Miniprotein binders against F-BAR domain only protein 1 (FCHO1). Designs and how they scored, part 9

Target 1, 248 residues: F-BAR domain only protein 1 (FCHO1), of Homo sapiens (Human) (o14526r1to248)
Amino acid sequence: MSYFGEHFWGEKNHGFEVLYHSVKQGPISTKELADFIRERATIEETYSKAMAKLSKLASNGTPMGTFAPLWEVFRVSSDKLALCHLELTRKLQDLIKDVLRYGEEQLKTHKKCKEEVVSTLDAVQVLSGVSQLLPKSRENYLNRCMDQERLRRESTSQKEMDKAETKTKKAAESLRRSVEKYNSARADFEQKMLDSALRFQAMEETHLRHMKALLGSYAHSVEDTHVQIGQVHEEFKQNIENVSVEML
Key: E = the ipSAE of ESMFold2; O = the ipSAE of OpenDDE; V2 = 0.75 times the mean of E and O plus 0.25 times the DockQ between their complexes.

## First folded at step 5 (miniprotein)

Design c4 (at its last look DockQ between E and O 0.02; V2 from the best seeds 0.00; counts 0 for: pae O 10.8 > 1.5, pTM O .615 < .8, placed apart)
Fold by OpenDDE base, look of step 5:
Structure c4 (fold): chain B 248 residues (1-248), chain A 83 residues (1-83)
Amino acid sequence: as target 1 above (248 residues)
Amino acid sequence: SPDKITELKNLIRKLEDILNQAREGNPRTLLDALRKVAELMHLIIDAAEQTGDEDAIMKALDALFQAIRAVAELRDKLWEREG
């Protein structure tokens, strides 16, 4: 089982950069959604204009002859279709405004979270710095203990033993201070990490709910228009059926 | 105590499992993993401290830092796929 420990020794703790970048991706997805809806709205508007032109073509049909009433049916249906697609264009344009407004609100929320991210990154740096010093303080203390034990075995003078003991006590105090700093830095990091993780999760969940609602509004607008288009096609069929051969 | 070292090892393995599950996850799964990592951090450190072994504490810290890095890398990979 390859211990997770061996592979990742070199690079800076990018964990908060991950969370921060995930939060930054929210506004990007919102913008991309707005761009997509804008392109759809442009397509619908183009189609509406094309149907309006088709209506004009039908109106230019020869008014003479038995087929003339059918040109009116084509004109009316083409105009109604043009209106349906134009209404969808309007609905999508309004939805784009809502998407963009939401994107602006997200950016404000993300700016507030930046301070928390920075504070947590600082806590990681402090913890990293203290964690590097702790082994050195421990090694120094152990070396002083071994030196003191050596001097004891050699039956060294009391004056030299007292000096060695004083050095060991100082090394022990330095180690204790390093441990205290480590524990403090750790506790601060843990708290900030937990708080940030919870906030980022809540932000992402909220974002996904909003995006789902916006997509729901998009789908509803498209569906409603398709129902209306279906009605226009049914009316067209009925109008053709109502044109008797005797009226032609 | 040997029992606390075993507990620490089990918590670290749990952390690794969460990270492995996050590798194929969506951004939401990754955030959930980060939350779980953060929750485990406290338990891992407490378990390490209860060993009374500074080497165990340092190993626990290293594991946590590596976990944070791994989650970062997983995020970057997820973004490269979405981008």
Scores: ipSAE 0.006, ipTM 0.238, lowest interface PAE 10.8, mean pLDDT 76
Fold by ESMFold2, look of step 5:
Structure c4 (fold): chain B 248 residues (1-248), chain A 83 residues (1-83)
Amino acid sequence: as target 1 above (248 residues)
Amino acid sequence: SPDKITELKNLIRKLEDILNQAREGNPRTLLDALRKVAELMHLIIDAAEQTGDEDAIMKALDALFQAIRAVAELRDKLWEREG
């Protein structure tokens, strides 16, 4: 097929459709990430409060009974676990602020594309206008050619043949101008559409890179907390081994 | 404002209706449809700005890019007829 039909509606058109849809989804995916992290923070806070309650339960056992030294070990471990999960809650709340700040920056970037949309609309309006002129110019030229041929068949005076030739030349120039104007408007429109597609691709790549960085921050916060939880459990094991049988 | 969001939604619906009718097979009126689409796209941009609502602006951008794609499709139909 032609450049006209293939460049816009073939593989390049498919890529434009995908990127166009992705631009629409950008703010939605940012909101969904913030909501997910908010839900995780709520889960971590609930866990922290539950562990603090268990620590209070262990405190009831600490001053009494033969198991008292081990109840103190439970109390300390439960307190430290509650603090680990509370700190993760705080890290996630700070990350939500980062996600929302990116969301505002993303919307500012999208507002900048307004001028590109207006420029593309100007090209559409020009193309629409010249598309109305071209068929009329073609018919006028063909009519002048037919008139000229009719006069030649009729053996008309030189004066009338000269007038017909002048009209045909004027119609040919008008048609030539209309074709050039249409080709220019089409090229401008196609260039603007290509430029927009390339910019949408760059926007989507930047968006994905930033979203991956935010997810990396989430993963790092969870990993740091898991390391500290592991350290609490190793301390718990060491404290149990430090309790002598005499203390029981 | 809510009133301007409603106006924007009505303009987007009009644009979609005109594009659908043009696709369904009125090539003899295709040039008039392209002119109406261009006018509506301009009105939609102005209306979207006046809402001040980011969600409404994103919906308007979606409609405008779909319209740009549809204009190119309608242009292709005109070229097939002219050839």
Scores: ipSAE 0.011, ipTM 0.329, lowest interface PAE 9.5, mean pLDDT 74
ESMFold2 (binder alone), look of step 5: mean pLDDT 78; pTM 0.701

Design c5 (at its last look DockQ between E and O 0.10; V2 from the best seeds 0.00; counts 0 for: pae O 4.1 > 1.5, pTM E .757 < .8, placed apart)
Fold by ESMFold2, look of step 6:
Structure c5 (fold): chain B 248 residues (1-248), chain A 83 residues (1-83)
Amino acid sequence: as target 1 above (248 residues)
Amino acid sequence: SPDKITELKNLIRKLEDILNQAREGNPRTLLDALRKVAELMELIIDAALQTGDEDAIMKALDALFQAIRAVSELRDKLLEREG
């Protein structure tokens, strides 16, 4: 099996880098949503003001003429439409406040993630240092074993053989301690990577859920306004039908 | 910095190449690869920090994580074969 074929995260998981990138994009996406909603609120406010001007036009053009009842129908309809769009402007402005508050929390969370990355880099730095020491300890141990074997072949004194054995035992213990330090540093780094990945994944899931809720609020505000506009149009039609040609 | 990101990418590629070569499994290849990987890990950490680029740092951490696991597997196989 390939040394790079096994991802720590599993078949469906993205790598640590991809997860962090997704979390980093959250505040950017939130700001973009706020900007979009702000532009929509501006459009609605402009529409509201335009309809209010039409209402005034209907009032100014029909003081006491024979067409006055029909101009009054236009005035009422235009005024109500202006109010519908003004209310949507208000709802969108309130939603922008919700989006921006969420954005502030995201920035706080992102800063905490950056600090976690620094801690993980510190753990890798420790592991790198211990990793460089392990080959030295292994080489020293092998050298002592070779020296001990050479002395055995040369039939040297028992005193010299005992000294070589002691040096080999000391090198073996040093190697054992180096392996233990490596395993401890590796476990610490691996745990920090796993904890970070799980946290980043949970943060992205929470972000998506919250963004969907904000979009749902936007959709409901627009739908409520469109229902009101439809009611204004039905009233307009009824008012036209109620104006008798005999009264004109 | 763009120059620092390029240096980091080159170091990561060198690490991947050494690990791929080490998969051939002879003791000298494995021992040499383990020593080179340890040196490259330190260089990659230093280069990543020098970039100041969060995405580059994250890519380096991911590469180091994968390399550390590969090294652990190769080290275990080396020790098992040398008895």
Scores: ipSAE 0.231, ipTM 0.644, lowest interface PAE 3.9, mean pLDDT 81
Fold by OpenDDE base, look of step 6:
Structure c5 (fold): chain B 248 residues (1-248), chain A 83 residues (1-83)
Amino acid sequence: as target 1 above (248 residues)
Amino acid sequence: SPDKITELKNLIRKLEDILNQAREGNPRTLLDALRKVAELMELIIDAALQTGDEDAIMKALDALFQAIRAVSELRDKLLEREG
């Protein structure tokens, strides 16, 4: 995962887009995963029902003749397959519950982001306020310097010069304080933005880990069922082989 | 609630409009825009949370991130003009 900090402070400021995609796509991907697993569960249930019907068809086979024992093999195997697929359906339905629960947890986590966003907005407001005062303080200082220089050129009284100098000094101090406030507000904003970016990155990483775990559970459930299906097929093969021509 | 979602959409649109105006504005207009943006961002958050809709919250977060980005860009432009 690319460090959000690099993207956030990089020349193109793509960090916000990455953060946006991370926040927006998280719940969407979780929902899509739930929908996908639901569709798979429906398919497995449908297949299970079909195999159960096939078992009934086998049970209706002619009980007469040497082939009759083979119908029982078909019935038993079809029933076992139906049960395997039904069990997978159940496992997938349980997994859907886990996915949905995770989706609810994501919503709770996103609510916590509000406090960080508000804090960042407060920093933006403070910075905005100070940014407005800074030009005014600068202009006031420059105007006072110009006034003082004018009075110097006009050979004004020392008393008036001293008064102008005092005003210029006060304006300089005000400007300095405005600059310090601006720098402090900017630094606070930048830090809060960085902290937010790092948190969103951590959220994304956590999300991806959860999604991976859910996918792992899905894969494991499917794999386990396929192993069981494979066993049923092997048993079917063995049962056919065990039906000797003499038993037929 | 449909009405709250509509309100949220309107607030987001207002935010976008202010940001667009700020990009073309003078430094004073820019600063005024930044204040309005901050106000709208709060309103957007509150409106989004009141919807209780996850999609609405995500849309609000998107708008917020875009606004923060725009504010950062506008800040940098302001700093360039003062140098």
Scores: ipSAE 0.034, ipTM 0.392, lowest interface PAE 4.1, mean pLDDT 80
ESMFold2, look of step 5: ipSAE 0.144; ipTM 0.567
ESMFold2 (binder alone), look of step 5: mean pLDDT 78; pTM 0.717
OpenDDE base, look of step 5: ipSAE 0.032; ipTM 0.529
ESMFold2 (binder alone), look of step 6: mean pLDDT 78; pTM 0.715

Design c6 (at its last look DockQ between E and O 0.03; V2 from the best seeds 0.00; counts 0 for: pae O 13.6 > 1.5, pTM O .694 < .8, placed apart)
Fold by ESMFold2, look of step 5:
Structure c6 (fold): chain B 248 residues (1-248), chain A 83 residues (1-83)
Amino acid sequence: as target 1 above (248 residues)
Amino acid sequence: SPDKITELKNLIRKLEDILNQAREGNPRTLLDALRKVAELMHLIIDAAEQTGDEDAIFKALDALFQAIRAVSELRDKLLEREG
């Protein structure tokens, strides 16, 4: 038993189709991720614009009221929050470019997979042809052996015995050639099947690793922005504390 | 196309049936089964290519690989060799 046969098909005999179906879902999930990130970037941009408008509203507050210094603290905080969300928008737009670039690379890898399918079909077509030839060669050889034995029992002339022997030797040679062609074609087909199976496994593993890396980048960008928002909020709290009631 | 995929599935089913029956057969029926298997492999390859469906093609390749392994085992039994 070849290593390929023992390790590729398990207890349920789930093989190529199951593995390829999983790999085929990769480009779909990549597109879905890009669409999700794009919607998140739109949300962040809308938020940034809304906060910028609030900052202008804070600058238009009552200049003669007791809240004038506190309206300035609101304005500064609102401006900084708008900038935080704008920066996240920009980071997400850059990440979308990375996701789409991966999607293009993914399509190129899948194109190579399609080319391998064609090559594998060619190899199995060769094997099928040789497989059809082998039974014919075997039957011809057996018929020549029967004829030779019959002539031996009948004490036929030496010339006819020599002709029968020559026919048997030619049939044996043809059978040997058919067996050799079968073994070669089988080995070629089995190697191509192994190469394809290993490629599908590698494609799925690479896809999962890359998708995790893209999700990690998304998470990092959001986390960085949340840290910055926290810093803006802490500064806001400190600025409120620093405005004394006696100055108001 | 659905018609070509249905034809392919029927051919694969026939191949699997012949191989299963051959595993329990005598040498005379085994030789006939091997001849039918070789012809079915040809028909399956042609039908798979005509589908234009990669999922169907990979299913056909899986079935053909299993058939080739089964043929090798059946030939060992015909020759009475031990593994």
Scores: ipSAE 0.047, ipTM 0.526, lowest interface PAE 4.8, mean pLDDT 79
Fold by OpenDDE base, look of step 5:
Structure c6 (fold): chain B 248 residues (1-248), chain A 83 residues (1-83)
Amino acid sequence: as target 1 above (248 residues)
Amino acid sequence: SPDKITELKNLIRKLEDILNQAREGNPRTLLDALRKVAELMHLIIDAAEQTGDEDAIFKALDALFQAIRAVSELRDKLLEREG
């Protein structure tokens, strides 16, 4: 059974409303991204603070003995790591501002489309109304044609035939008017629906491009920080090696 | 004409195929599906009109609305997976 075959026209054509609601979810994804980045920034800040505490612990190490220089290496490395994570926190906080700003711009764009959405929904309602009347007008016309043909076969009086013909003519005119209204309503719906669909597509494409760019900025900030962290680790290794040579 | 009804049926099938492809569940595929749906809307309506059959026109419109609904449902499923 074809996916489209079974659903009777009786339910309000909410298809356009659903599409519009779909576009409205764009700002929600933007907010969720901001929330995610905010949580990451909080984690990085917490880690930075923990590393700073670790640096203080190293500073409190016994200054006496051959191990004392190693405590300084731990202190310096812990401080540098704390700074790296703090810098990432800052970068992420700035990125959150950019995400939120984009979210606000997106909401403004969606508000501008509201008038078009309303106009399209009105066209759908008009088309639905006319579509319900058209079958009735057609049935009425067909019934009048059959009645006229019956009377013709029965050799009915000319007066009754003229009356039947007049009724058929009126039914035909009513059907014609219903068809004209339907065609007009359909044409208006088609134009508005196509225009709206294209606009919604363009909005979604633009949204996805911005989201991709924001994710790229996030990834870049994290990567850069990891490079710096890697450098701190190499410096730590080198400093340990240097202390070992001095102790020989 | 019988030929126009066949054309309409073929266009509706193409629409169904696009929707089935959109089930792969990535945002890009969904966007492409929306684009193709929009492009087919005019063709389906034109084909339906050329049938001269009001029932065919209504069926075409119904198919279009159902397609839009289906694409929207697919999007919602995508959002649920990302969250």
Scores: ipSAE 0.000, ipTM 0.210, lowest interface PAE 13.6, mean pLDDT 77
ESMFold2 (binder alone), look of step 5: mean pLDDT 78; pTM 0.704

Design c7 (at its last look DockQ between E and O 0.29; V2 from the best seeds 0.00; counts 0 for: pae E 10.2 > 1.5, pTM E .583 < .8, other shape alone 2.624 > 2.5)
Fold by ESMFold2, look of step 5:
Structure c7 (fold): chain B 248 residues (1-248), chain A 83 residues (1-83)
Amino acid sequence: as target 1 above (248 residues)
Amino acid sequence: SPDKITELKNLIRKLEDILNQAREGNPRTLWDALRKVAELMHLIIDAAEQTGDEDAIMKALDALFQAIRAVSELRDKLLEREG
């Protein structure tokens, strides 16, 4: 059991779940944005209904009273404000649909990338195992070479010399195979590591760019509503100034 | 060759610098470190092979082991935040 391979990865997917944290945060932030926009839309709808109630109150006053023209100014302003906030509610509801559509696209992309990450994790495990074996193979070969040299200097029987030579040849072949396994595992690891890193970095950049665009749409909708509210307020002030004393 | 050994040491220092920058636990830094490790592996192995020195080749393998261990430490930071 290798330290890196078996303990880091555990059963094939458990250690992987921790490294996946950054990539998984994308769908969570998309859901959180949708929930935030939904709550803002509820706030705007509640405000719109409250302003419509005030408009009804202004209409229910004393129609024959001296200040009826001023109460009509209140009614018109309250109705217009209610409509401003209702329109923002509708824009936010449409934006929620865009956010949810992006969330579905995001899930498809993440599913395809999971297979690539698994193959990269397998390559890391293979490289770690082979890298741990190479020093042992080198040490064994060197020990066999030193034994063979010692026996050559000690006038040993030909049978024992042949045995030592055979052991050295077997150790040399084992070392060659270990080097070749290392080179193959290195090439596979390097390719998969580069592909995964570049893909995940591109996914994160695409996600941030798209989230920024959705936040821009939110900000634009709110800004448009604030402009409309300002226009309603200016009309309100002008309508008050236009009411003459004779109408009071 | 002293010149080839010096180049190998410089590449290993570049790898260590990348890993040090990754230690803040930033997920973008982790994947950037993995990308740069992959790019540098080619250069580190080529430099080690150009030396023709078995000790330099074994030092290159040890540097790769240290890089894998450093990435594992960054994973452990993520485990603490997930746990």
Scores: ipSAE 0.005, ipTM 0.198, lowest interface PAE 10.2, mean pLDDT 72
Fold by OpenDDE base, look of step 5:
Structure c7 (fold): chain B 248 residues (1-248), chain A 83 residues (1-83)
Amino acid sequence: as target 1 above (248 residues)
Amino acid sequence: SPDKITELKNLIRKLEDILNQAREGNPRTLWDALRKVAELMHLIIDAAEQTGDEDAIMKALDALFQAIRAVSELRDKLLEREG
């Protein structure tokens, strides 16, 4: 089984940068929602105006003749429909304001997280730098150990052995310092990464809840208007039925 | 120690499983995956360090970064599809 590491090893450590860029997409979806609702509101307003024109057309019908009372039924129904769609337009326009307000609040929240992002990125850079130095310090120490062991086997002078030992001790201290720096950088990175991941998750969950609530408000406004439109259609039907042939 | 290498391999497999679960997930599932990756971070690094193998440590770090990247990329793709 090819382990995950075998497939992904060797690429640059850009994971946190990608995460940060992904979080920045939240405000974009909010804007796109506002744009969508705005287009719907424009359509509803256009339809309302068209129904109002249709009402005027009905009012211009010939007042003479048996069909005249039915023109009044058309006029009244068209006016009521125009009002229903106009009310929906208003509700959607108010909803757009709410969406935009939320978008502004979201941007403020994202700005507050910027400092944390920068701090985490710095920790990644520090860890990367230390991680690159650690192999070199280890190699240097191993080379010094091997050299010292070689000199021991060759029965070299005590003076040369003392010099080799001194070099090995210095290399060991350098390695120790590199390990300490690595451990410190790692610990800082782990803490910052965990905190950032949790915060970004909470931000995304909060965003999704708000978006769901806004969509719920949209759906409710549309549904309520359709109920009213249905009532106007029923009234229209009843009014036609109430116009007797004798009244025509 | 062989036992620590095995532990490291097991943790890396868990990381892979989290990523596989995230591939078909919703945005919340992807965030959960990122959180789990972060939670495994110290365990993976500690296990790698206990091997005494510097290459294992470096590989473990690389795997973690790649996992974070992969989950983030999947999230971006999901957002692109919803948009």
Scores: ipSAE 0.005, ipTM 0.239, lowest interface PAE 9.9, mean pLDDT 77
ESMFold2 (binder alone), look of step 5: mean pLDDT 76; pTM 0.687

## First folded at step 6 (miniprotein)

Design d1 (from c5 with L31E R75L; at its last look DockQ between E and O 0.13; V2 from the best seeds 0.00; counts 0 for: pae O 7.8 > 1.5, pTM O .735 < .8)
Fold by OpenDDE base, look of step 6:
Structure d1 (fold): chain B 248 residues (1-248), chain A 83 residues (1-83)
Amino acid sequence: as target 1 above (248 residues)
Amino acid sequence: SPDKITELKNLIRKLEDILNQAREGNPRTLEDALRKVAELMELIIDAALQTGDEDAIMKALDALFQAIRAVSELLDKLLEREG
């Protein structure tokens, strides 16, 4: 009976895989994202400091000659770039806080996952218990049937036959009850698995949406800074051109 | 905490071993395995919760999900033999 495997673990239903990802991969990806953004922030801060040093270098340029005004242009542009990268550093640091906060929220979600797992586990335990009794009940019934048939062939007394029949009937009733319990336990387990799978799918989808939003915020911060950097570069170019015109 | 994590790892390993033995497929072994699996699953949950360690809990949950899958497959095999 591959029914359960096909519906819950098969290619058509990703319930098991969703459970696995929701519980295991979610927190990992969140942590990795925080680490990545932290490294980027460190790089941006380092670059900002380097640009600030470059600004100081420009400020030490000779005040003599026609090139002197260009050193001021270098200084101003370097300072502006340093500030752009520093601001990005700040934005990324704030984003890390958001990522970490989301990580904490995921822990609450994991608690819910545990509750679902426990509920499902209870159903598995009940099913396991009933499944062990079912073969024994079947064997007992078959043995009673064989005994009754033997007694019939041996032309035993009606009293002994009636006693055997009563035992067979009781064994049949016991088997029936075992089958009913098994079917009930199986149905309960399957329903719980299905419900859990759907819930965990929703959790995974929610996780992915949050991760995309965080990535979007990252991308937006980087993009905005690059636009500002681009403006500084354009201003630098214009300032150089203006100095050249004034030197003519 | 470290001792509890070690205990958890040992329980998970034991669970895996029993599941592997159950796959060898004699009915008696399967019945015994199913009982032991159910017991170990409960112990794993308890041990995991006692660690207080998120990573340990995640590993336990992974093992539990795999065990649930394996139990389901084993139950199906049992039914095929008895049906």
Scores: ipSAE 0.013, ipTM 0.367, lowest interface PAE 7.8, mean pLDDT 79
Fold by ESMFold2, look of step 6:
Structure d1 (fold): chain B 248 residues (1-248), chain A 83 residues (1-83)
Amino acid sequence: as target 1 above (248 residues)
Amino acid sequence: SPDKITELKNLIRKLEDILNQAREGNPRTLEDALRKVAELMELIIDAALQTGDEDAIMKALDALFQAIRAVSELLDKLLEREG
């Protein structure tokens, strides 16, 4: 395990839980963004329809009256504003599709991550099993050592001493193998945990970056519409000024 | 589910308590502590899965990671030999 990995899980390190909690909020935030944009698109569409209705109202004025040229200025301006807001509606509907597509990709990534975490539990089961057997293996080794020392103190035959030595060596090898199994499984488990933590970290960074890009697209669409509205207003003012009182 | 999360938290605290006590024990006490820790690790896995709560499972993995490192330290103490 790397120096960074060993320090990430220091005493009372809750980094894995904290990282996952942040990642879990991603799909919630993505849905909330889609809902917000959808509501804004509805507002824009409603505004567009209202302006189109107002344009029709302007065209219902007296066709031969002295105010008719000014009603035409109102009609044109109202139509153009309706189109500005309709275009924003369309841009926001396209953006909602982008948000939902990201949401689908996000769910796939989260599913793979969950599967990886579940597989890590198998490693813990192996470690638990070896840990449960280690005390018994050590007890057996110590008992064989005691047997060997007792036989030596009793000046037992060389045959019995050789037999006891063989049993002690076999018990020592069994204990050594059990410790080696634990340490090997521990290294594998620690690597899997580190890999998962780094993946959670990368997922959160990718989520934030993508959400910022989506918000940027939203901001750009609104800005473009505001520029168009300003242009329509300037045209409106110019058209009013261009209407001659002599023609009225 | 909240009751299962509370049960899991209690098991994790018990595990931490045993490990803390074992760090200060003799080889005989360490052997008993290792046996209890191994049993608690399995109980924690089962309890975490029983919650059905992904946050609880992640919390359990954090605790198990620390326990597994502590077991390695206890094994070193158990195998200490003076020449």
Scores: ipSAE 0.493, ipTM 0.787, lowest interface PAE 1.6, mean pLDDT 82
ESMFold2 (binder alone), look of step 6: mean pLDDT 78; pTM 0.713

